VH-VL binders against Coenzyme F420H(2) oxidase (fprA). Designs and how they scored, part 1

Scores and structures below are computed, not measured.

Target 1, 148 residues: Coenzyme F420H(2) oxidase (fprA), of Methanobrevibacter arboriphilus (b1a7s3r263to410)
Amino acid sequence: VTIVYDTMHYSTQKMAHEIAEGIMAEGYDVEMFFLHEDERSEIVKSILDSKAIAIGAPTINDEPYPSIGDLMYYLKGLRFERTGIKRKAVTFGSMGGKGGTPASLGKDLGEYGFDVVDTCEVYYVPDEEENKACFKLGQKLVEEAKKI
Positions, changes and structure headers below are counted from each chain's first letter, unless a header gives other numbers; antibody chains aren't numbered by Kabat.
F, E and O are the ipSAE of ESMFold2-Fast, ESMFold2 and OpenDDE, as the mean of both directions, binder to target and target to binder. V2 is 0.75 times the mean of E and O plus 0.25 times the DockQ between their complexes.
[cut] marks letters that were taken out.
Atom coordinates printed by the task and the answers are left out, and those that the model quotes come from them; centres of patches stay.

## First folded at step 1 (VH-VL)

Design a9
Fold by OpenDDE, look of step 2:
Structure a9 (fold): chain C 148 residues (1-148), chain A 120 residues (1-120), chain B 106 residues (1-106)
Amino acid sequence: as target 1 above (148 residues)
Amino acid sequence: QVQLVQSGSELKKPGASVKVSCKASGYTFTYYAMNWVRQAPGQGLEWMGWINTNTGNPTYAQGFTGRFVFSLDTSVSTAYLQISSLKAEDTAVYYCARSRYTYGYWFDSWGQGTLVTVSS
Amino acid sequence: DIQLTQSPSFLSASVGDRVTITCRASQGISTYLAWYQQKPGKAPKLLIYGASTLQSGVPSRFSGSGSGTEFTLTISSLQPEDFATYYCQQLHSYPTFGGGTKVEIK
């Protein structure tokens, strides 16, 4: 399972880690990538080798964080719908206003050939219950991926 | 608050078996892995391994395979350490400690420790 | 396994002293390092995680620094309750502990 995220104030990062915890609690491995630090080529390679992915980004100016746009544009061009498998996906992110990034990313991933199973969005810093929700999101992703 | 409460001290003969319990409370048991740490008298801390509290899958550190068995009773949020064929060198305090599943996460909560003494 | 070497093994100090303990890793571990305090007959207590983040409830006189292969725990002004043994722990891979540093009263 591949998790890719960016973050502005570490909230989306916290979410990513909780998702990873949920995945690993199910006994599966996770490769986590931070867009600010990791190379796009490595991220894409990991996604290609994964049956399931989690993509997260904060909302800024009522849009997904720009760095995630670069990745999404790359993924669009790879035509995952032609790979022969329908990878499972979840999207997540934090927001301080209107939000909508997880839904937007999910819509795009769906168009790219992914099966988006669920999303998670938090307002500012996730609380304990929201962290648990992210944990469960990771578990759900694994459960769906097992069906592939 | 998070609490890990371990069973009491044990005195055993060589060749015997012991089972130490670690009861967790104050948090969702399956959201955290349970680690076991050994400390011989006057010595440092040794990580023995951990158990996935959700799947029940144990991972043993080198040197702690064979005679050491991690197990769970999730219905009572309890982890167990069983040591068989006890030796004198098994004399130590054994701790359970909570951590997350991913690497990089620390042991934020510890049991009070259980002294196991093996002597003839 | 990644080996952690603490120095010194023993340290004598007085109340009010600045105390520094070093932990060196056999290979790079980024900031995946924690520090624990242990008093006789008690379980270890988490002080620092992520090399430099102070655990909640821990006095601010404790601080951690470092990355890669060299790390430091500092007690800015030693208090009577700080006489104990301190351990570093790496969590880059399967966890291992340093040998410990016993801080004794001079």
Scores: ipSAE 0.839, ipTM 0.929, lowest interface PAE 0.5, mean pLDDT 95
Fold by ESMFold2, look of step 5:
Structure a9 (fold): chain C 148 residues (1-148), chain A 120 residues (1-120), chain B 106 residues (1-106)
Amino acid sequence: as target 1 above (148 residues)
Amino acid sequence: QVQLVQSGSELKKPGASVKVSCKASGYTFTYYAMNWVRQAPGQGLEWMGWINTNTGNPTYAQGFTGRFVFSLDTSVSTAYLQISSLKAEDTAVYYCARSRYTYGYWFDSWGQGTLVTVSS
Amino acid sequence: DIQLTQSPSFLSASVGDRVTITCRASQGISTYLAWYQQKPGKAPKLLIYGASTLQSGVPSRFSGSGSGTEFTLTISSLQPEDFATYYCQQLHSYPTFGGGTKVEIK
């Protein structure tokens, strides 16, 4: 499983780590990428090699953070709907205002050929219950990916 | 409050078996991996391996395959270490310690230790 | 596997002394290193994780530093309760412990 995220603070990174813990608790490996530090070609390679992905970004003025937009542009161009594999996906993120980035990203991924299983959005920093939800989201992603 | 409580000390003869328990409380048992660490008298710490508490799949360090078996009873949040065909060199304190599943995470909670003494 | 070498193996010091213990890794481990204190008859206790982050409830006289292959644990002013053996642990891969440093109070 491939997790890609961007963040203004550590909130989305904390969510990504809890999702990874849930995936690994199910006995599966995870590759994690932070968009500002990792090269796009390696991220796309990992996604192509995966049956399941998690994409996360915070909301800024009701818009996705700019670097995630570049990734989504490239994913759109790859036409995943043509691969014959309906990869599973989740989206996640933190918000400081209206939110909605996970849902928007999920809609876009669906158009790109992914089966978006769920989304998770938290206000600023995840609390203990929201951390548990992220852990369970990772487990759910694995459960859905096993059905492929 | 996170707590790991191990079973009491054991005195055994060579060739016997022992089963050490480690009962967890104060957290969701399957959210953390369980590690086993050995310390012979006057010696340092030696990682024996870990068990995935969600799947039950163990991983053993080299030198701890065969006679050492990790197991679980998730319904009572308990991990077990079984040592068969005990030898005098198995005399040690055995610790359980929890960690997260991903690499790079420290052992933040330890059991009190179980002394297993093997003597003729 | 990654070998950790601690220095010194034994250390004798007076109350109030500054004590430094080193841990050398056989290959780079970034900051994936922890320090533990173990008193006689007790389980190890986590002091420092991530090479330099102090665990909650640990006195501020303890500090850690380093990255890559060389790491230190420092006790700025040794106290009587600091008589113990100290272990480093790498967490970059399957865990490995250093051989330990026994600190004796003069």
Scores: ipSAE 0.401, ipTM 0.772, lowest interface PAE 2.8, mean pLDDT 85

## First folded at step 5 (VH-VL; from a9 with heavy chain T28D S99G S109Y, light chain P95W)

Design c2
Fold by ESMFold2, look of step 5:
Structure c2 (fold): chain C 148 residues (1-148), chain A 120 residues (1-120), chain B 106 residues (1-106)
Amino acid sequence: as target 1 above (148 residues)
Amino acid sequence: QVQLVQSGSELKKPGASVKVSCKASGYDFTYYAMNWVRQAPGQGLEWMGWINTNTGNPTYAQGFTGRFVFSLDTSVSTAYLQISSLKAEDTAVYYCARGRYTYGYWFDYWGQGTLVTVSS
Amino acid sequence: DIQLTQSPSFLSASVGDRVTITCRASQGISTYLAWYQQKPGKAPKLLIYGASTLQSGVPSRFSGSGSGTEFTLTISSLQPEDFATYYCQQLHSYWTFGGGTKVEIK
């Protein structure tokens, strides 16, 4: 499983780690990428080799963080619907305002050939219950990926 | 009120078996992994491995692959360490300690320890 | 596996002394290191995680520093209750412990 995220604060990173915990609890390995620090070509290679992905971004003034948009455009161009595998996906993120980034990313991924199984969005910093929700999101992603 | 309560001390002869229990309470048992740590008398701490409390899959450290078996009973939130073909060198205190599944997470709660003494 | 070397193995100190314990990793482990205190007959107690973050309820005389391969635990003014054995633990891969440092009364 491939997790890709970007964040200005630790909130989205905390969510990504809790999703990874849920995936690992199901007995599966995770490759994690932080868009700011990692090369796009390696991220795309990991996604192509995976049956499941998680993509996360914070919302800035009710807009997704720009780095994720670049990746999403690249994924659109690869035409994943033509690979013969309908990969599973989840989206996640933190917000300080209106929100809606996970749902928007999910809609786009669906158009690109992914089966988006769920989303998770928190206000500012995840509390304990929201961390558990991210953990369960990781478990659900694995459960859905097993159907492929 | 997280608590890990281990079974009582054991006195065994070489060649016997022992099963140490570690009962967890006060938290979501499958949200955390369970680790086992050995400490021989007067010596340091030695990580033995861990068990995935969600799947039941164990991972053993180097040197603990053979006679040591980790298992679970999730219905009662309990982890077990079984040691077979006991040797005198197995004399130690055995601790359970909780952690998470990914790297970077520390052992925040420990059991009280179980002394296993192996003497001929 | 990643090996941790603690030094010194033993030290004698008086109340009020400044005590420094070093933990050296055989490869880089970022800040994935914890420090534990253990008194005779008791389980280890977490003092510091993430190399430098104090666990709740741990006195501020304890501090940790370091990253990569070199880490330090410092007790700024040793108290009677601090006579114990201290262990480092790496949490990068296969969660190994250092050999321990016993702090005794001079």
Scores: ipSAE 0.521, ipTM 0.798, lowest interface PAE 1.7, mean pLDDT 86
Fold by OpenDDE, look of step 5:
Structure c2 (fold): chain C 148 residues (1-148), chain A 120 residues (1-120), chain B 106 residues (1-106)
Amino acid sequence: as target 1 above (148 residues)
Amino acid sequence: QVQLVQSGSELKKPGASVKVSCKASGYDFTYYAMNWVRQAPGQGLEWMGWINTNTGNPTYAQGFTGRFVFSLDTSVSTAYLQISSLKAEDTAVYYCARGRYTYGYWFDYWGQGTLVTVSS
Amino acid sequence: DIQLTQSPSFLSASVGDRVTITCRASQGISTYLAWYQQKPGKAPKLLIYGASTLQSGVPSRFSGSGSGTEFTLTISSLQPEDFATYYCQQLHSYWTFGGGTKVEIK
């Protein structure tokens, strides 16, 4: 399972970690990527080798964080629908206002050939309950991935 | 406060079995995965695998499949490591450790360790 | 699998010394690295996670840095209680530990 995220104030990062923990609790390996530090080529390679992915980014100016756009554009060109595997996906993100990033990312991933099974969005910093929700989101991703 | 308390030292003969316990307290046992780490005398740390404390689903690292079995008794917040067909090379301290994922998957709380000595 | 190589394996130092331990990953692991301290006969103790985040309760003389493939643990001023073995751990693809670095008294 590949998790890719960017973050502004560590909230989306926290979500990513909780998702990862949920995935790992189910006995699945996780490759975590932070867009500011990891190379796009490595991220894409990991995604290609994964049956499931989680992509997250915060919302800025009512749009997904720009860095995630770069990745999404890359993924669009790869035509995952041609790989013969309908990969499972979840999207997540934090917001300080209107939000909408998880839904936006989910829509795109769906168009790219992924099966988006769920999304999660939190306002500002996730509380304990929201963290648990992220954990469960990871678990759900694994459960869906098992069907592949 | 979070605590992991393991069972006492074991002395076994080759071919025997041992079951190490790790009792957790101070937190929701079923929320955090429990890991097992082995350390042979004078050697480094080896991650053995983990168990989902909610579902009981175990994952074993390479080299720790077959004779090693993770199990739970959630009613008493206890994780178990069973080693069957013990070998001399199984002599080591075995640790349970609570798993957390923040900036990676790390072990924030550890049991005190259980020495298992396998000697003829 | 991701391999972690710690250097040096052994380090002799005196109280008050600045100590630096290196952990090299066989591939990029972002900041998904933790550091542990282990004293003889005791369980490992988490010092740093996320490459640079100090675990609660750990003295500020400990610090971690690095990303990608190169990481360092630094003890700004070695204290008597710091003589121990230190391990790095990668958290990117399953889990592997470095071989450890034993910090001994000079």
Scores: ipSAE 0.016, ipTM 0.630, lowest interface PAE 7.0, mean pLDDT 91

## First folded at step 6 (VH-VL)

Design g0 (from c2 with heavy chain G99S)
Fold by OpenDDE, look of step 7:
Structure g0 (fold): chain C 148 residues (1-148), chain A 120 residues (1-120), chain B 106 residues (1-106)
Amino acid sequence: as target 1 above (148 residues)
Amino acid sequence: QVQLVQSGSELKKPGASVKVSCKASGYDFTYYAMNWVRQAPGQGLEWMGWINTNTGNPTYAQGFTGRFVFSLDTSVSTAYLQISSLKAEDTAVYYCARSRYTYGYWFDYWGQGTLVTVSS
Amino acid sequence: DIQLTQSPSFLSASVGDRVTITCRASQGISTYLAWYQQKPGKAPKLLIYGASTLQSGVPSRFSGSGSGTEFTLTISSLQPEDFATYYCQQLHSYWTFGGGTKVEIK
């Protein structure tokens, strides 16, 4: 399972870690990438080798954080729908206003050939309940991935 | 409040078996992994391994395979350490400690420890 | 496996002293390091995690620093209750502990 995220104030990062915890709790391995620090080529390679992915970014100016756009554009060009595998996906992110990034990313991933199973969005810093929701999101992703 | 309460001290003879319990309370048991740490008298801390409290799958550190078995009873939020074919060198205090599943996380809560003494 | 080497193994100090304990990793572990305090007959207590983050409830006289392979725990002014054994722990790949540093009364 591959998790890719960016973050502005560490909230989306916290979500990513909770998702990872959920995945690990199910006994599956996780590769986590932070867009600000990791190379796109390595991220894409990991995604190609994964049956399931989690992509997260905060919302800024009512749009997904710009850095995630670069990755999404790359994924679009890879034509995952032609790989013969319908990978499972979840999206997540934090917001300080209207939000909508997880839904936007989910829509795009769906068009790229992924099966988006669920999303998670939080307002500012996730509380304990929201953290647990992210944990469960990771578990759900694994449960769906097992069907492939 | 988070608590890990372990079973009492044990005195065993070589070749015998012992089972130490660690009962967790004050948190969701399956949201955290459980670790076991050994400390021989006057010695340092040794990580023995951990158990996935959700799947029950154990992972043993090098040197703690074979005679050491981690198990669970999730219905009572309890983790167990069983040591078989006890040796004198198994004499130590054994701790359970909570962590998260992913790496990068620390042991934030510990049991009070269980002394296991192996003597003929 | 990642090995941690603590220095010194023993340290004699007086109340009010500045105490520094070092932990060296056999390979780079970024900031995946924690520090624990253990008193005789008691379980270890978490002091610092992420190399430099103070655990809630721990006195501010405790601080941690370092990254990569070199880490330090500092007690700015040693108090009577600080005489204990301290352990570093790497959190990068599974978990391993340093050999410990016993802080004794001079």
Scores: ipSAE 0.882, ipTM 0.941, lowest interface PAE 0.5, mean pLDDT 96
Fold by OpenDDE, look of step 9:
Structure g0 (fold): chain C 148 residues (1-148), chain A 120 residues (1-120), chain B 106 residues (1-106)
Amino acid sequence: as target 1 above (148 residues)
Amino acid sequence: QVQLVQSGSELKKPGASVKVSCKASGYDFTYYAMNWVRQAPGQGLEWMGWINTNTGNPTYAQGFTGRFVFSLDTSVSTAYLQISSLKAEDTAVYYCARSRYTYGYWFDYWGQGTLVTVSS
Amino acid sequence: DIQLTQSPSFLSASVGDRVTITCRASQGISTYLAWYQQKPGKAPKLLIYGASTLQSGVPSRFSGSGSGTEFTLTISSLQPEDFATYYCQQLHSYWTFGGGTKVEIK
């Protein structure tokens, strides 16, 4: 499972880690990538080798964080629908006002050939319950991935 | 509040077996992994491995394979450490300690430890 | 496997002293390091995680620093209750502990 995220105030990062925890709790391996530090080629390679992915980014100016747009553009061109498998996906993100990033990313991933199974969005810093929700999101992703 | 309560001290003969329990309370048992740490008398801490509290899958550190078995009873939020074919060198305090599943996380809560003494 | 080497193994100090303990990793572990305090007959207690983040409830006289392969735990002014053994722990690849540093009263 591949998790890719960016973050502004570490909220989306926290979410990513909780999702990873959920995935690991299910006994699956996780590769986590932070867009600020990791190369797109490595991220894409990991995604190609994964049956499931989680993509997260915060909302800024009522849009997904710009860095995620770069990745999404890359993914669009790879034509995952031609790979022979329909990978499972979840999207997540934090927002300080109007949200919508997870839904937006999910829509795009769907168009790129992914099966988006669920999303998670939090307002500012996730609380304990929201962290658990992210954990469960990771578990759900694995459950769906097992169907492939 | 989070608590890890371990079973009492054990005195065993060489060749015998022992089973130490670690009962967790105050949190969702499967939300955290459980680790085991050994400390021989006057020695340092040794990570023995961990068990996935959700799947029950154990991972053993080098040197703790074979005679050491991690198990669970999730119905009572309890982790177990079983040591078979006990040797004198197994004399130590054994701790259970909570962590997360991924790397980068520490052991935030510990059991009080269980002394296992192996003596002829 | 990642090995951690603590120095010194033993340290004699007096109340009020500044104490520094070093932990060296056999390979880079970024900031994936924790520090624990253990008193005789007691379980270890978490002091620092992420190399420099103070655990809640731990006195501010404790601090951690470092990244990569070298880390330090500092007690700015040693208190009577600080005489104990301290362990570093790498969190990068599973978990391993340093050999410990016993801080004794001079």
Scores: ipSAE 0.884, ipTM 0.942, lowest interface PAE 0.5, mean pLDDT 96
Fold by ESMFold2, look of step 9:
Structure g0 (fold): chain C 148 residues (1-148), chain A 120 residues (1-120), chain B 106 residues (1-106)
Amino acid sequence: as target 1 above (148 residues)
Amino acid sequence: QVQLVQSGSELKKPGASVKVSCKASGYDFTYYAMNWVRQAPGQGLEWMGWINTNTGNPTYAQGFTGRFVFSLDTSVSTAYLQISSLKAEDTAVYYCARSRYTYGYWFDYWGQGTLVTVSS
Amino acid sequence: DIQLTQSPSFLSASVGDRVTITCRASQGISTYLAWYQQKPGKAPKLLIYGASTLQSGVPSRFSGSGSGTEFTLTISSLQPEDFATYYCQQLHSYWTFGGGTKVEIK
């Protein structure tokens, strides 16, 4: 499973790590990418080799962080709807206002050929229950990916 | 209030077996992995492996396959280390310690240790 | 397999001294290193994780630094309760421990 995220103030990074914990708790390996530090070609290669992905970004001024936008544009161009398999996906993010980044990312991924299983969105910093929700999101992603 | 409580010291003869327990409290047991660490008398710490507390799947460090078995009883939040065919070199303090599932995580809470002594 | 070499193996110092313990990894481990304190008859206690992040409840006289292959634990002003053995642990691939550094207060 491939996790790709960007973050401000560490909140989305914390969520990404909790999702990874849930995936690992189900006995599966995770490849994690931080968009600020990792090359897009490696991220795309990992996604192409995966049956399941998790994509996360914070909401800033009610818009997704720009680096995620670049990745999403690239994924649109790859035409996953033509691959003959329907990869599973989850989206996640933190918000400081209106929110909606996970839902927006999920809609886009659905249009790109992914089966978006669920989302997770938190206000500012995840509390203990929200950390558990991210953990369970990782578990759910694995359970859905096994159906492929 | 996180606590790991291990079973008491054991004195065994070579060839016997022992089962060390590690009871967890104060947290969601399957939210963390459980590790086993050996420390022979006067020696350093040696990681033996870990068990996925959600699936029950163990991972053993090289050198700890065969005679060492990790297991769980999740209904009582307890991890077990079983050592069969005990040898004198198995004399050590055995610790349980929790971590998260991914690498990069540290051992924030440890059991008090269980001394296993193997002597004639 | 990643090997950790701690230096020194043994150290004797006075209360109030600045103490430095070094841990060297056989290959790069980024900042995936933790430091533990162990007193006789007790389990190890986490001091520092991520090479430099102080665990809650640990006195501020403890600090960690380093990345890649070389790491340092520093006690800025040694106290009598700091008599213990200190271990580094790499967290990069499996969980390997260093050989330990015993700190004795003169």
Scores: ipSAE 0.504, ipTM 0.792, lowest interface PAE 1.9, mean pLDDT 86
Fold by OpenDDE, fold request of step 10:
Structure g0 (fold): chain C 148 residues (1-148), chain A 120 residues (1-120), chain B 106 residues (1-106)
Amino acid sequence: as target 1 above (148 residues)
Amino acid sequence: QVQLVQSGSELKKPGASVKVSCKASGYDFTYYAMNWVRQAPGQGLEWMGWINTNTGNPTYAQGFTGRFVFSLDTSVSTAYLQISSLKAEDTAVYYCARSRYTYGYWFDYWGQGTLVTVSS
Amino acid sequence: DIQLTQSPSFLSASVGDRVTITCRASQGISTYLAWYQQKPGKAPKLLIYGASTLQSGVPSRFSGSGSGTEFTLTISSLQPEDFATYYCQQLHSYWTFGGGTKVEIK
């Protein structure tokens, strides 16, 4: 399972870690990538080798955080629908206003050939309940991935 | 309030078995992994391994395979450490400690420890 | 396995002293390091995680620094209650502890 995220105020990062915890709790390994620190080629390689992915970014100006754009563009060109595998995906993100990034990312991933199984979005800093929801999102991702 | 409460001290003879319990409360048991740490008298801390409280799958550190068994009773939020074929060198305080599943997380809560003394 | 070497193993100091304990890792562990305090007959107590983040409730005289392979725990002004054994712990690949540093009264 591959998790990719960017963050602006660490909220989406917290979500990513909770998702990772959920995945690990199910006994599956996870590779987590932070867009500010990791190479796109390595991220893409991990995604190609994964049956399931989680992609997250915060919302800014009612749009996905710009840095996620280049990755999504990269994924678009890879034509995952031609790989013969219907990979599972979840999207997540934090927002300070209207939000919408998880839905936007999910839409794109769906077009790229992924089966988007669920999303998680939080307002500002996730509370304990929202953290647990992200944890459960990770578990759900694994459960869906097992069907592949 | 998060608490880890361990069973009482044990005095055993060589060759016997012991089972130490660690009861968790104040949090969702399966949301955190449980670790076991050994400390021989006057010695440092040794990580023995951990158990996935959700799946029940244990992972043992080098040197703690074979005679050491981690188990769970999730219905009572309890983790267990069983040591079989006890040896004198098994004399130590054994701690349970909570962590998360991913790397990078620390042991934020500890049991009070259980002294296991192995003596003929 | 990642080995942690603490130095010194024993340290004698007086109240008010500045105390520094070092922990060296056999390989790079980024900031995946924690510090614990243990008093006789008690379980270890978390002091610092992430190499430099002070655990809630821990006095500000405790601080941690370092990254990669070298880490330090500093007590700016040793208090009577600080005489104890301190352990570093790597959090990078599973968990391992340093050998400990016993801080004793001079």
Scores: ipSAE 0.886, ipTM 0.942, lowest interface PAE 0.5, mean pLDDT 96
Fold by ESMFold2, fold request of step 10:
Structure g0 (fold): chain C 148 residues (1-148), chain A 120 residues (1-120), chain B 106 residues (1-106)
Amino acid sequence: as target 1 above (148 residues)
Amino acid sequence: QVQLVQSGSELKKPGASVKVSCKASGYDFTYYAMNWVRQAPGQGLEWMGWINTNTGNPTYAQGFTGRFVFSLDTSVSTAYLQISSLKAEDTAVYYCARSRYTYGYWFDYWGQGTLVTVSS
Amino acid sequence: DIQLTQSPSFLSASVGDRVTITCRASQGISTYLAWYQQKPGKAPKLLIYGASTLQSGVPSRFSGSGSGTEFTLTISSLQPEDFATYYCQQLHSYWTFGGGTKVEIK
């Protein structure tokens, strides 16, 4: 499973790690990418080699964080609906206002050919219950990916 | 409220088996992995490996792939270390310690330790 | 695998001294390092994780620093209760421990 995220205040990074914990609790490896540090071609290669992905970004000023938009535009151009399999996806993010980034990313991924099975959004920094929800999200992603 | 409570000390003869238990309480058992650590008398800490508490799959450190078996009973939130064909060199304190599943995570809670003594 | 070398293996110091313990990794481990204190007859206790983050309830006289291959644990003013053996642990892969540093109070 491939996890790609961007973060401003470490909240989305913490969510990404909790999702990874849930995936690894199911016995599957995770390849994690942070957009500011990782090269796009390696991220896309990992996504193409995976049955399941998790995409996360914070909401800044009630808008999706711009850097994830570059990745999403690139994924749109790859036309995953033509690959013959419908990869599973989840989206996640933190917010400081109205939110909606995970839902927006999920809608876009659905249009790009992914089966978006769930989303997770938290206010500011995830609490213990919200961390457990991210853990369960990772487990659910694996469960759904096994159905392919 | 997190606790890891281990079974009591064991005195065994060479060639016997022992099963050390580690009962977890105060947290969601499958949210954390369980590790085993050996400390022989007067020696340092030696990581033996871990078990995935969700799947039951163990991972053993080098040198612990033979006579050492990790197992679980998730219905009672308990991890087990079984050592077969005991040797005098197995005399040590054995600790359980919890971690998360990914690397980079520390051992935040430890059991009190179980002394296993192997003597004729 | 990743080897951790602690130095010194033993030290004696007086109450109030600043004590520094070094842990060196055989390859880069970023900040994936923890420090533990173990008193005789007791289980190890976590002091520091992420190389520099103090565990809650640990006195502020303890601090950690370093990244890559060299890490330090510092006790700014040694107290009588700090008599213990200290272990570093790499968290990069397979959770191995350093050999330990025994701190004796003069």
Scores: ipSAE 0.496, ipTM 0.798, lowest interface PAE 1.9, mean pLDDT 86

